# VH-VL binders against o27280, part 20

Target 1, 266 residues: o27280
Amino acid sequence: MDSMNVPEVLEIKRIVEESESVKTFIFSWDFRREVRPGQFVMVWDFRDEKPMSVSLIDPVRSEIGISIRRVGEFTDRVHGLSEGDLLGIRGPYGRGFELMGRDILLVGGGIGMAPLAALADEATARGMRVDALVAARTADELLFLDRLEAAGVNISTCTDDGSCGFKGFAHERLLTLEENHDMAAVCGPEPMMFQVMRILDERDVPAQLSLERYMKCAVGICGQCCLDDTGFRVCAEGPVFWSQELSRVREFGRYRRDPAGRRVPW
Key: E = the ipSAE of ESMFold2; O = the ipSAE of OpenDDE; V2 = 0.75 times the mean of E and O plus 0.25 times the DockQ between their complexes.

## First folded at step 7 (VH-VL; framework fv_marstacimab)

Design s9
Fold by ESMFold2-Fast, scan of step 7:
Structure s9 (fold): chain C 266 residues (1-266), chain A 121 residues (1-121), chain B 112 residues (1-112)
Amino acid sequence: as target 1 above (266 residues)
Amino acid sequence: EVQLLESGGGLVQPGGSLRLSCAASGFTFSDYYMSWVRQAPGKGLEWVSYISSSGDYTYYADSVKGRFTISRDNSKNTLYLQMNSLRAEDTAVYYCARDSEWELYEYFDYWGQGTMVTVSS
Amino acid sequence: QSVLTQPPSVSGAPGQRVTISCTGSSSNIGADYDVHWYQQLPGTAPKLLIYGNSNRPSGVPDRFSGSKSGTSASLAITGLQAEDEADYYCQSYDISLSGYVVFGGGTKLTVL
């Protein structure tokens, strides 16, 4: 729709500090424009525009939340804003997650927990049993644990340094967890998602994976949104893909492309 | 003319270590992913490891993970394979191979002559 | 577990046509990954023979051709010569394997 491509200038209603490097910015939202878990918006600071996943969808309070990690000039500027300041929001864009079955697994790494937190809210509201594996480098980088606990999610954690939960990577922890789920949703660094997908495929668990790379433009014109072997555009056909769709992509989990189009490892 | 020359093979006892080298010439070494591929006597080809052009990313076959380390020195145009905790089943000719450019589809366009590693008491 | 299956041996007389099959699954050839072929003469390193299903590197005679259909690929050698006696390997990519690289078991071609 045309109306989805017009930025709305919204006041920052509330800011939640999720960690030293992550903040959630909360805005009033008119739910005549539907938003689903797994979709993203373009955030405009009146200088630059960047894609951000929606991490909170609350039609009862008429609010959405957008979680942003501080990693560069744009995100540094946005992190410097206060309640009452203005940002432009355009969207939502992309394919959201589809829920199926009664028992689901969420596997999130770092900021990848942001779209999964929104999904957890919807799944628990539908009466589904939700297990979440939350992974990070250290304990203070684990995101949304209090929110997931409040929603009734069964939480497992792992950290690279062992400071909380299992010491190791998400896929290593997954090997020690119960194998029976009707569906999984996965979001995080692409090498992590690839390893998790292989385990879930071996267990015959259908998985949906969110690819947040290549979301340069939300209009499907940008060639860098294409996946190598299939020609899928992440912003047009994603960012959420089923594992069987990704099994055909030679690039997934191994390579990315730089601006010159050269193959570069993760 | 692309050339790859392996060295460092030999006879070693089980549990021992060897370091293989591959000297590259005739191309811009730092632009290419590089691989090690091995072949046990009378057997087929088995991929062992590859390393990115920068050296920052490495990948291993499950059979060698934790025992072998691939590395490169782009200033010397040299690829390495450090092999530790060697087992009888590691006995093979080890080939250095250049990965093709992305646009030509991924395959091994040039191979070295190979160096023989024998793990035996 | 065999990922890419080749016949262990094939044979032919000079001037004949032989074909070598490479059979995969939905996680490799069936996922539209390309198949590449290598020739290994006795006592030598492998040499690239066919890349990208059907392309020949400079210096490879047109007697060698490759094709791919569904979950399988084939290498065809026409006008068989004594010098073609060698081991032939297919190679592709498998999304389920670490590093993606997978080789067939190899086929020994004997020229009778």
Scores: ipSAE 0.000, ipTM 0.401, lowest interface PAE 14.3, mean pLDDT 82

## First folded at step 9 (VH-VL; framework fv_marstacimab)

Design t2 (at its last look DockQ between E and O 0.01; V2 from the best seeds 0.00; counts 0 for: pae E 11.9 > 2, placed apart)
Fold by ESMFold2, look of step 9:
Structure t2 (fold): chain C 266 residues (1-266), chain A 121 residues (1-121), chain B 112 residues (1-112)
Amino acid sequence: as target 1 above (266 residues)
Amino acid sequence: EVQLLESGGGLVQPGGSLRLSCAASGFTFSNYAMSWVRQAPGKGLEWVSAISGSGSSTYYADSVKGRFTISRDNSKNTLYLQMNSLRAEDTAVYYCARDSKWELLDYFDYWGQGTMVTVSS
Amino acid sequence: QSVLTQPPSVSGAPGQRVTISCTGSSSNIGAGYDVHWYQQLPGTAPKLLIYGNSNRPSGVPDRFSGSKSGTSASLAITGLQAEDEADYYCQSYDRSLSGYVVFGGGTKLTVL
């Protein structure tokens, strides 16, 4: 297989504690392998591998950052690693975000802010005005606030419990804001993304949404990342989809699949 | 054209009650959250209460919580404020204000002319 | 009185630039909440002047502009005209208050 399909074993250069449950692992990266915001990588701990968000793309320092939320056995093992330890990385894979216009709205929930942080860096480097709605269940789960502020991003925060910013959901905040954006990029829990997409579609704001499904092959062969009746594969045709593409997907926002492929409600 | 018309103000004694109304026209009333904002004579603006477009969520300032009740009748395009256990410090002009969207707690893009409530013995 | 602090008054001559400050804290403007501005002419209801920190609604002249930085916001009025004489209020949200909505104490602008 070529270098994109075979894990490259890389040394962890630096670890950033983003929250109590999220760490960003930074690696030296040869940018002859291009990486775009919204693409993902498969992270291999020599026992198992999982898809992870690219949150930092820094060609000047030749660095890439991968943000990982601790949610189970694999991510617990990875969170236990130190600088100098090794991980395998395959990729990047998937379709990234496309930037257009001068004004972009980012709407991120939880770890969904990871690919949006990378996009914010690219957007600000192009001279775009960037507004971000950063959502979480509680204040200490809000991600990348200092980094976004330092980049000149205009931040609003939402927490379910009201511990920081607006108390409530991101779509509730959006109902009061006039359309001032040329596009939007959305990533987070699928119920949030569905509600946000509906509002943006009604306002005729072009929107791109980043989805995650269980992945095994990452190159579109195994079908584990398929969406509903459309046959879209998140690893090949996504993970970033335009809202028009997702309007054809019955399962979006309604149910998810467990690792065995069984439908479970959100 | 958007119009908001308050009514129901007047003179009441301390401990009394009043019900304010705000008749809305020129827009789809149920698509917008609504607020009451008051202004005591010679003083600044004080937000009092808000209600979501459907009426499902209500919010109150600490100074009125437990005494005032906001409601709306979307079939009549009317916002209400029931004020009980009135105190002298409730004396103010009460404005009906439209929130910019269905969601509560953003900015107020249209205001009525207000109705005066005077609480005195 | 107010969680958001405004100067009680400001003044300027016709044609000048004036600014009106709105100073908050980490629980309101500093928490990332937007700032909105209202103009109240004598004997009239408030009118929306600036929303979302810096946006002007239709019909508001570009002589009016807003900005936000850190825990504070400012309303700037250039080319001052006699008709600008009014009270000006900032409005934002404070996460420590029930209902969240908070107005500044108001600033009387006098055109000399």
Scores: ipSAE 0.005, ipTM 0.421, lowest interface PAE 11.9, mean pLDDT 84
Fold by OpenDDE, look of step 9:
Structure t2 (fold): chain C 266 residues (1-266), chain A 121 residues (1-121), chain B 112 residues (1-112)
Amino acid sequence: as target 1 above (266 residues)
Amino acid sequence: EVQLLESGGGLVQPGGSLRLSCAASGFTFSNYAMSWVRQAPGKGLEWVSAISGSGSSTYYADSVKGRFTISRDNSKNTLYLQMNSLRAEDTAVYYCARDSKWELLDYFDYWGQGTMVTVSS
Amino acid sequence: QSVLTQPPSVSGAPGQRVTISCTGSSSNIGAGYDVHWYQQLPGTAPKLLIYGNSNRPSGVPDRFSGSKSGTSASLAITGLQAEDEADYYCQSYDRSLSGYVVFGGGTKLTVL
């Protein structure tokens, strides 16, 4: 495979409709190019380019999957594509998750479950016990439940409206769970992640969290995804960070910078 | 400073038993998986056993399954290896190693100096 | 017989570049698991040299580098020094062994 910095034009092999707003696009992948859960790729529709997490890594079928939530013009265009259509993919980029211990807790919110689903596959393949707390606003927005169940993941669901599982937020559900894990991986809305991290820290559970920031170059050059004070570049030093690292990041869970570089609250 | 100190090694006859200990300091012991790795004289490294930070999960090489038992006491910051039914081929320096800070069965970032186990009649 | 294959020995003169190969299979390196390297000086315990294919821990000179491709990995040492004379081991994870850690057979590096 060519350099990571050059988009490869790939055909969409399959499209899986995960929910009303989320689709997974599956591509053939040459696994001579290593990809890890938690890493992201830059998806190019020949007009614009956006970073997307890898949600499926299947070395047996030589496939990867990218789950995309419909949230704007770019994703609208991508969601309009069909099997057989082409997309440009470059990467993967960033630091992915590491698997610590035998018992792992996954806490995901919304589309944040995308990289965690990939991590779950790897963890279960290693024979790890995986508990997943899957959160969403409503039941119909819960992602990857069947996939996770098939993999042997122990699933706990949480919905804002109580339409499925625990009624409330992920961190509230977590407080009701007393079981300790060797490590945790967290991905979702940053306010959720912030609360979850605090609980995990109090329990002395090592945690990795995947951040989302505006990323333009994906190679640590442009600085658009640079975190305040620390100088961490989400595309290079992240997007997966340890809780200890994020404890140094003042903006985490508090504010972010928009594409213009302005501070905006979450 | 991270420190690992093995003890309990010695001479034992075939079929005998020995218990190794590894005293850990300089880090939160319970947050790390631990492993035993051995090295026969003049030979390479062989992974023996691992245990999760919580102690809830254990792993063994096929060569020691059913004979060795790994355990830990997080309150004492100590790792153990109970070795039963010892064989001549178990003769080796036994190292305790801290698994990577964040990954089990990945890499070992700190090693003890090892303790010698000799199984001979 | 180690799961990962290394040359038994390599040698080089001071200042030269040497490489140590580590060959695995589809169930370990080829499965996407990281390769790590250890240096063992004579009469001492192993020391972590490279982790995550190419990362150097603090204190390890930049003349040590690691790479991974396909089912193989490589350790490169540039500007070889006398103090580099040691045994080097690659290590990874093999999924076919139910979570077993696997080591290479080790490579003895002699500085001429």
Scores: ipSAE 0.015, ipTM 0.484, lowest interface PAE 7.5, mean pLDDT 92
ESMFold2 (binder alone), look of step 9: mean pLDDT 92; pTM 0.946

Design t3 (at its last look DockQ between E and O 0.08; V2 from the best seeds 0.00; counts 0 for: pae E 12.7 > 2, placed apart)
Fold by ESMFold2, look of step 9:
Order: sequence, then structure tokens, then C-alpha cells
Structure t3 (fold): chain C 266 residues (1-266), chain A 121 residues (1-121), chain B 112 residues (1-112)
Amino acid sequence: as target 1 above (266 residues)
Amino acid sequence: EVQLLESGGGLVQPGGSLRLSCAASGFTFSSYAMSWVRQAPGKGLEWVSAISGSGSSTYYADSVKGRFTISRDNSKNTLYLQMNSLRAEDTAVYYCARGSRWELLGYFDYWGQGTMVTVSS
Amino acid sequence: QSVLTQPPSVSGAPGQRVTISCTGSSSNIGAGYDVHWYQQLPGTAPKLLIYGNSNRPSGVPDRFSGSKSGTSASLAITGLQAEDEADYYCQSYDSSLRGYVVFGGGTKLTVL
């Protein structure tokens, strides 16, 4: 499609330093193109194009924010940009999170907190009680804590090295937390999400999990984002899936796919 | 070195008011939830109030709700407890306690020396 | 009566093992909340002894240990020493109060 092949070129309005390795890039956005928490955009730096989750959705100020972790050549180039520089943006794409009930649990690992921060803003604006379990390897990598706290979110933290909060993995911390939520939203490393999903399923908490797979077209045509055994396309039927949908997928939590479609271990 | 220093305790009449302060140093104050915990003479510990790192969320024990107000000034690294409509039952040593970083539901890893509040006619 | 029930006192001779119980309910410990323990030496402020059910902060001897099971928790002290004579408090949260902080009533440990 014509809009998919020619991203809209937007000026970076502001840059927020979320951590040493994560920046949020804020753009003016025409909200006739509706954006929901959990949807993604394709970000084009005039050399390459990568999917990124929307972390800020502000229709009042007509702004969106996209949080990007520096992990390689593309993200290194984007991190080198300044306010006023240009990026191409296609989207939004995919199925976002749906809110239900009055009490929601968020479980986020690393940059996976980005779409959950947007969801937390919507949930608190609706008057929901929001608990968030924020996980990272180290304290310096815990994201959005000030923003979540300011929104009235009840925060629990865990770090692999114990530098902040519970020492250990998110699913281990979850076992010691309140069990009664109306729903959960989960995003982060797939092994973490698999273990968290199992606990939430045993507690009968409806859960939505956001998955990442290799994407080329972003609209479900090329098939590169497919999950084994189901034919689900992450860019079309996801990236957000209900836990019941994922329970039928043998690959979930066991391996990932590289850009060539090959299975690789986590 | 983490330090918490309470002040503002003293003798007050029933129905009166006091404002407690807790000066914090040796850590990033705005990153931590803070609590007041009290201990009546010869009695156990009783949690009084908590405030989030930014100050946006506050919690109160039922025994003090509506009478006490917790606040903080992150530019001064200071925690406050405004105590109004004081009763004899509020007589206690009041401790400033640091919660876990970014968590309201953590443990209290550092405590001040306490400040004594006596409410008597 | 506190929400978390502790024995009012326990005693032991030097070198012995003692345990201090902390009994809650389905709305606190039984809801999955962590249990933390504090030591209060005479005339001093409380000090964190055990956090997250069983973790020791730096500087706490390994003869102090904690555990949690069902609706109850325990603090164990082995190799009892005279300096262990203190009041001990457990702490958790109660879901009926949206995570309201609750302390046990305290246990006075006497070293004989």
C-alpha cells in the first residue's frame, strides 16, 4: 500500500532521557490516526526500518512518544539524533491492549515497560487501580518509575542483581504479590512472559501479552511474523494476544526467530 | 551513609497540633517511599502513614485518617507529618522510616532515632 | 490484638535455637504478601533483620533466618547469644486494606 511504502516524515519535537540506554522521542501526531496502547509503529531512519512500541499517547497535546533502547546500529544512529531532526513513521499497526475491570496488574521487563506505561496512563485516567511489577537486570535499567509513581501506580520492582527491590526474576516476585486482579498486561523478554503467563493462568487472571517477532511489511501480508502451529501473524493478529490464545503455541517461551526466520534459543 | 533525623516532637494538649519533620541524607530521597511508624510507651510498632517518592500517593492508617497529613519536599530532602486534632492515644515515639526504592509495599531498611510526642491535658 | 499474632515472649539459653512465630490470615500472609522482621534492642530504633521472607541484609549474622508457609511465618535464631535479647516484630501487608502495612504485636526474647 502507498502509505506503507512512504512513511510520514516527522520532526523530533522533544527527547526524554529515560536511562543511559533508553530515550523517548516525542512527535506531533494527528489523532485522526487513532493510537492504542500496545500498538506499534515502524520507525525509519532513512537507512533501515524497525518496529517500536508507542510509550506516550497524548491527544490533548497532540503528541506521541516512542521509546527506543540502544542495542545496535539502527538504534545507535537514532540515539544520535537531536530535536529538530527527522524520522519516518508508519502506523500504528497491530492489536493493542484492552482494559477490563477495576484492578489491573502490569508486568514489564526492560523496554517492555514502554507500552505498559501508555496503558497505565489510560487505566489511571479511567479510575482503575494499577499495580505494576517493573523488572530489569539492574536498578539503572528500571524504566518509567517516576512517571508511574506520579500517576498513582502501585509499584513493585525486581532486579536480577538485587540492586533495587526483589532480587530475582519477575515471576518469582509475582508469586509473593497480591493474587486478585481483574486482568493483567505483560510485556518483556519472552522467557519472562512465559513464566508470568503460567502463574496468571493458575490464578485465573485474564492476561494479555505483547509479543515481538521479525516484521517486514507490518500489515500481515509477508508472513515473516508468524507463530508456529497457529498461523497467527504478530503484526496482524497481535502483537498483543490473550494468554488463552498463546497457550496453544508451542514456540512461545522456547525460542525466537532471527530476521531470516531461523529458530534460535533465548 | 543513609541518615534520617526526626524533629518537632514535644508536649501538646488534646485537640492541638504538631508538625514533625524528618531530614534525610545519603540517598536519592525522591526515589524512595517514606513512612511514619509510631510506638506508644511500652507498646509495639504501629504504621501511621506512607507517601510515594514523588509525593503523589499517600496512605494513612484508619486511626489517623482525616487528622494527619503526610507530605514531602524533595528539593529539601525532608518528610513531614502534620498532626491535627491530637488525642491521648497519639502519644508515642514517631519514627521516620525509609521504604524500598520506588515501592510503596516494601520493607523499612532505615529508621531514624524517633521523636517523642506526648498528648496530655 | 494485632492483625499478625506473635507470642508475647520467648526465652532460651545461650547456644540454643529459638523460633518466633508470626501468624496471619488469608488477607495478609495467606494472600502471598512478603514477611519482614525487625529487631529492636532496648532503648534503640528498630533495625531490619530479615526482608522478603528469608533474605538477610548485609551485617546480619547467618544464625538469623526466616521462612514463610501458608498463613504464617517464622524467625529462627540459632546459637543464641546474650546480645540477641530484644523485641522482635514481623511485618506484612493486608489486602483488605489495599496493602495496608501491618506489624505483629512483638515478641520479647529473653536470653537466660
Scores: ipSAE 0.006, ipTM 0.534, lowest interface PAE 9.9, mean pLDDT 86
Fold by OpenDDE, look of step 9:
Formats: C-alpha cells, sequence, structure tokens
Structure t3 (fold): chain C 266 residues (1-266), chain A 121 residues (1-121), chain B 112 residues (1-112)
C-alpha cells in the first residue's frame, strides 16, 4: 500500500463540464484508500500543487471526482487537460463531514457545493432526507442541480441577480426555509458561511462548515493554513469544523492570510 | 392520506376567547410548518399565523399580534390557536393548513375544511 | 387592500383560454419569492393548484399553468370547463411586512 503522502499519477478517466468555469475530473480510485466527503486531495500538474475538494465518491464505479473552478494559472492549465491526460493525486487529507440524524441541511455557495454534493450522495444512500440550499451569483453558476435532483435531494436555489430562485444571498433565503434539521453542512464564500452559521446557531441546528485557506503541505507541518489564535490547521484539524470550533476563530468571516501571511479581507 | 380536522369554532361575544384545534394525520407532523388562514364571509383569504415544525418559531399577522397565540403539540399531532380579545372583524372560517416541506412560510399543500368563528354581541 | 393585486373577476366560454394576473411588488414577487395559486370551489376549502410559480400538484390537470415575471405572476387555464368556475387566489411572501404570507384579493372565474 502506497503512502498517502506520495502522489499517484492517475489518468483522467472522464471530464464533466459542470458550468462555464467548473469542471469535474474523474479518476479511477482504489477504495482500499478510504475517502470521506469534506476531505481534500492535493492535485499536482507536475508544475504546481493545489488542494481540491472531493466532489464525487463512487464505490460502485470505483471512481472519485474532483471539481475545479477556473480561477488562476494552475486551474487554467488543469482546465486545458483532456481525458487520458495525467495528474498527480495525493491524499485524501483533512477531516471530513460527519453525518448524524435523519434530516440534513446543505447550504452551499459556488464551488462550495463540491464537497456537499459528495455528502449529499452519502446521505441519500443512507436513507437520510436531504435539503439543499444552492447559492450562486447567477443561474449559470449554480452547480450540481441535476445531480442533486437525481439523488432525491430537495433543492432550493438563490442567486444574487434573481436569475434563478430567490433573489438574494443564502442567509437571506435560509430565513424563509424550514428550520427542522438534525444537522447542517455548509461550504462556500466565508462571509456567506458566517451568516449562515449565525442563523443555524440561533435555530440550535448543529452545523459543520468547511473552510478554505492557503494550504501548502496538507500534513500540518508548514503552518500556512493556521488559523489565528486557535492554532487550528485547516489541513489537519479541518477543513471541516463544527460551528462551536469556528466561534473561537477570530478571523472567520472577517479576514484570511495570504501566502505571504498578510491579512487580507474577504 | 393527509388529513387536517379543525375544531373549537363557535359563537363568542366581543372580548371573549376561543381555542381552536387542528388534528393532523397521515404525515410526520413535526416535519412541517403549520399555519392558520382565515376567510371572512364573502371575503378573501387572510394569513393569520404560522409555526415552525419544531415550534421554535412563531409568526403572526399584525391584525392578530398580541391577541392570538399559535402553538403545537407534536406528540399529539395537534395545532392550536388561542384567540383572546376577539373582535367582530375576527369573524371568519379558520382553516388549518400544512406548510410546504421546505419553506417555512411557503405554500399550503393541504387544508382542513375549516371551523367557523363568529364574534357577535 | 391585498398586498397582491388580482382582477376581481374574469370570464370565459367553455374551451377558451383565460388568464388571471397577480401583481406584486419588489418586496414580494419581485424579490424572488415564489408564487402559489389556490382554487376554491363554492362552499369548499381552498385547494393548492400551482406551487413554486409553475408546478402542478398531483391531480391537477395540465390545463392549469403558472408563470412568473418581474413583479407579476399569471395563472392560465386552457380548455376552460364548467367545473373550473371558482375563486382563485395567488399567494406569496413579503419581506417588508416582517415576514408575512400574503394573498391576492381573489378572482372570481365565471364560465359562460
Amino acid sequence: as target 1 above (266 residues)
Amino acid sequence: EVQLLESGGGLVQPGGSLRLSCAASGFTFSSYAMSWVRQAPGKGLEWVSAISGSGSSTYYADSVKGRFTISRDNSKNTLYLQMNSLRAEDTAVYYCARGSRWELLGYFDYWGQGTMVTVSS
Amino acid sequence: QSVLTQPPSVSGAPGQRVTISCTGSSSNIGAGYDVHWYQQLPGTAPKLLIYGNSNRPSGVPDRFSGSKSGTSASLAITGLQAEDEADYYCQSYDSSLRGYVVFGGGTKLTVL
């Protein structure tokens, strides 16, 4: 069994175009290596390496999927790849989501829906009832709607421009949705997550939130993804955190550290 | 099948009180928000009050705030509306309505047959 | 006055197409809240006819359709039948009223 810290060179088995800016890259996976929704892998294009969330976990087909949004040079290169091309994958890393209860609420924004889509598959497979609030700037940026619908997920959408569903932000829409859930999983822009967390806390709904930070080593050594005051390492103690944990994190929803360690606002 | 049965309506004098009940069956009661909607004779529909599935959140129309109290007993699958300080304008058929599964204050997919409340001296 | 405005009455002959409008504002329909429609036959409780702007519950014929645009919604009935004679109400949510469920004033549909 290969070390989880050694990248495995894998062939892109299939590419799914989720939106204009998001593609899902599917790989054959040996499920002797366990992977959980909410965990991430390090993707290596033989020039650079970036953390990416697992968006598909299919033990039947022995496949995993990684959804990548086109946002920079690395992702531009990856988006230029074709089926049959190679990528290095190491992992999975981090703490994934924990499912509990019978009814689960998913709140996702943009690419944040990636790990939640995987979680939705697991939850529905377990016979859980899944409600998903899917947010995006515009209708064409809403992700995984068909996939979620096919899985039996109850979907509510909201868009900033009102092109689909509720016109407004996720936390605004959430205020008008049923509050009876055993747990919630949240992933998206941090300001969104912050507001959503507040509402969920008021409703006494246990919530897990997936943070995004600059991660270099993925193994808790370099400290680049350390959260202020707490010392939490997003790659090791996260990226999935309970709301109680994040309540201790001063920077949550307010600012983040760039690769140089400077504070930058969201 | 889903069933909603209202009770408790009747004739009451102005300033009096009534307590309406709605017995629910055929679904997981606690999973749904519930509402009261009323209709005065020959008039349209007016939303009165709503309560979340858990009962943690309650909502009222301005016309009934401070006078009406919505509650529920999930162990008995029953919705209640305590109506105090009743006025003539409260005269209406009161419907118990099940909210949509997802939206707290969304649509009403099932309605009871209603119970008539008459406030008159 | 109802927050949502409906025509008080509409009429049509059997087989015709009729449309009932529901006009709201930027704080309800225009805010992106869904519009729902109810049919109330004489002497009966309201029945859900359309939910989520354009969805039909089980048992509702495809002659009934709903649409939404801007600050308004519309209920269309094709192939009008005698049994369609009823009151029709649109319903939505208004965020400016501290979270109120709002109904239209209702429309009396007469089949000629």
Scores: ipSAE 0.257, ipTM 0.714, lowest interface PAE 1.7, mean pLDDT 93
ESMFold2 (binder alone), look of step 9: mean pLDDT 92; pTM 0.943
ESMFold2, look of step 11: ipSAE 0.005; ipTM 0.464
ESMFold2 (binder alone), look of step 11: mean pLDDT 92; pTM 0.948
OpenDDE, look of step 11: ipSAE 0.091; ipTM 0.659

Design t5 (at its last look DockQ between E and O 0.06; V2 from the best seeds 0.00; counts 0 for: pae E 18.7 > 2, placed apart)
Fold by ESMFold2, look of step 9:
Structure t5 (fold): chain C 266 residues (1-266), chain A 121 residues (1-121), chain B 112 residues (1-112)
Amino acid sequence: as target 1 above (266 residues)
Amino acid sequence: EVQLLESGGGLVQPGGSLRLSCAASGFTFSSYAMSWVRQAPGKGLEWVSAISGSGGTTYYADSVKGRFTISRDNSKNTLYLQMNSLRAEDTAVYYCARDSHWELLSYFDYWGQGTMVTVSS
Amino acid sequence: QSVLTQPPSVSGAPGQRVTISCTGSSSNIGAGYDVHWYQQLPGTAPKLLIYGNSNRPSGVPDRFSGSKSGTSASLAITGLQAEDEADYYCQSYDRSLSGYVVFGGGTKLTVL
């Protein structure tokens, strides 16, 4: 088993408070271990280990950033850490996004904007035009707006409660947006991604979607990240999938699996 | 097993108030949005109100906006509907419904048996 | 006056196929929103029958099917049985309304 499968203990270099519930933890990183937008790492707090998306990839400063939303005991403990504290990091893992064409649409819900922010940086650096639909329940939960704007991304917002931008769901806003993009990248709650994927498929926009599944090993051995019906492992064959791959998956967007592997409604 | 049990219905005069409760069990209550749906005697279903899992966002049908308030107490696994300024047209069975897919477009996978509200003099 | 229009009633003999329509507009089904269906047996609460246009929850027989096209949706019941006698409601969303959620007016199915 190589060094990617053993956590490297790294010092938290900086912490950026993205919102009340989301922090980005920045680490020095040796880029001989390549990192691409859409890949993830396993974060180890010396007690438990969880997958987290890479949200910042900066080879010039030799830094990566990992955005973590506070949702439970593990993430509460990590949010309590300070600059200089230690975390174990293993990875990166998974298949990242593939850029094509000149014009890309990003559709992100909540913390799903994290990998898309990294992709936006790469896309703008390649000279692509980037449009982003940033969705959340409320205005206070919209992520990365200042960073995206500074990068030259054209931002549309939507919130469930209408406190910022369009009042409604991301796919409802998408129906009113122009559909002239070469590709799309989507990440967020799986039911949102399902509805967005259907619209993009009808518009013949090639789409890549990043999925979250419960993970244990992160190298494709344990099977806990498998999709129903196809046997795709999110940690090995994803987390980024083309819409054509996902259109054959009956459970996508309709059901999720809990840590015990049971189907439960979204 | 998911169970939803409504209570608090009854007879009330026009202009009066009632508070409906819905006791939830068999699922992690705070993870699900909830809705109230009503049905007047001999009539169809009418969506009334919804609230997010956290309680941070609410929606109301135009017919009840400003008069009804939906709320929840996640520590007690209970959904509420405060109904003020009641009118004869509010007479209905009120159902508590679990609202899956809150972050997308809602549908209602579990329903209670309902509680009857009658507004008459 | 319902935003989603259903026929008030439909009937069929045992073994026949019946369909129940749900007709909307460009502000709802025509905007691409999913349609869901509920069955309400006499004296009971509604029960989810079809979600996401065509998906059946566990316990719903495959003789119930749903479809959507353009601004309308359809519930089909094949092999009609006496116990199918119930009220049927479609549900979707209308972006012009607060809260978005809208039910059809309901269809009473009578098994002859």
Scores: ipSAE 0.000, ipTM 0.400, lowest interface PAE 18.7, mean pLDDT 84
Fold by OpenDDE, look of step 9:
Structure t5 (fold): chain C 266 residues (1-266), chain A 121 residues (1-121), chain B 112 residues (1-112)
Amino acid sequence: as target 1 above (266 residues)
Amino acid sequence: EVQLLESGGGLVQPGGSLRLSCAASGFTFSSYAMSWVRQAPGKGLEWVSAISGSGGTTYYADSVKGRFTISRDNSKNTLYLQMNSLRAEDTAVYYCARDSHWELLSYFDYWGQGTMVTVSS
Amino acid sequence: QSVLTQPPSVSGAPGQRVTISCTGSSSNIGAGYDVHWYQQLPGTAPKLLIYGNSNRPSGVPDRFSGSKSGTSASLAITGLQAEDEADYYCQSYDRSLSGYVVFGGGTKLTVL
């Protein structure tokens, strides 16, 4: 095993409360180890290990950030941590986003904005025009708005309850937008991504989408994150996929495998 | 405004068949998965079946597998439940529910008023 | 019996705080699946009350709150009002069943 497969114990440098349910944990990072938006790390709290997307990449401050939504026992424990506490981090793993063109559209839902926020930073730093469609259930759950705005991102919001921006889902809002982009990056609930992908395909906009699956090894050997029919391993061939690749994945937007391997509807 | 209106309920003999319909309005029907949930008289809620927005994927509870068929016509904004080989234990109010796909696993954000199905000799 | 366990009934006086528990297992709530809550007034269809463990849809008063911990979830109602008298159901998913969607048995809340 490569040295990168051994968790490095890191001190939580800072914690940013993004919302009631989302915190960003910031760590010092040695950038001799390259990390790209869209890649993930395995976070170990010395009891359990979970894959998390990198949401902040700051070579200037030599920091990375990992945004975590409180959804279960593991994340409950992590959310109980304070600055100065320790976590194990190994990685990064997986295929990240590729940037192309001048204009990029980001479509994110909920915690799916985490990798897209990192991508937005890179894209804007490279001088690209970035439009971001940020979706959430309610206004107070919209993530990274101040950060994106500060970076020069053109933000459009949508919420289920209409408390901020367009009332509805991301794909519905997207249908009201007529602007063309050179490429799109999408991350969020899979049903959302499925609908967004269809719209983007109809518009001939190249799109990359980040999938979420249960991951165990992160190195493509355990098969926990294998997609049906294709045999794609989300941790190895993904988590970022091109729309053309996902068009071959029968389960995409339709069902997923739960931790026990059973088909679960979206 | 989101509206779901069930119809097709009634009295049927054991072994008989019945087809329920749910007319949807106020939203892009094809963009949402839909479910049937039933409630026997004086009892709790039981999930019955679900269908994806496109109709390409269907799901069933074990209690109805092989007997019930869920389908949809997106051109008519209508959800269906074909119920065959009906049993007394299928007696319930059947609700049409819209599946929210915001979370990784769905919840039901809108419900119809329900239609009563009674299976009795 | 229901996969998720709820008390059959709870009661409280107006203005009081009441809690309704939803106890699951390692195959549902403990597996990391979200818990949702529904309110069903007498003679009516269920209404979404809480989604994603603790989120309130528009129109739901802030005196309703949800939480989840371990293999259990809880619905809390503060400032109990007469109109809160209803049946309450928790809902989640279970990985051990072919019928993935699971409901609690329901709790009848009586306002004294």
Scores: ipSAE 0.000, ipTM 0.466, lowest interface PAE 13.6, mean pLDDT 91
ESMFold2 (binder alone), look of step 9: mean pLDDT 92; pTM 0.943

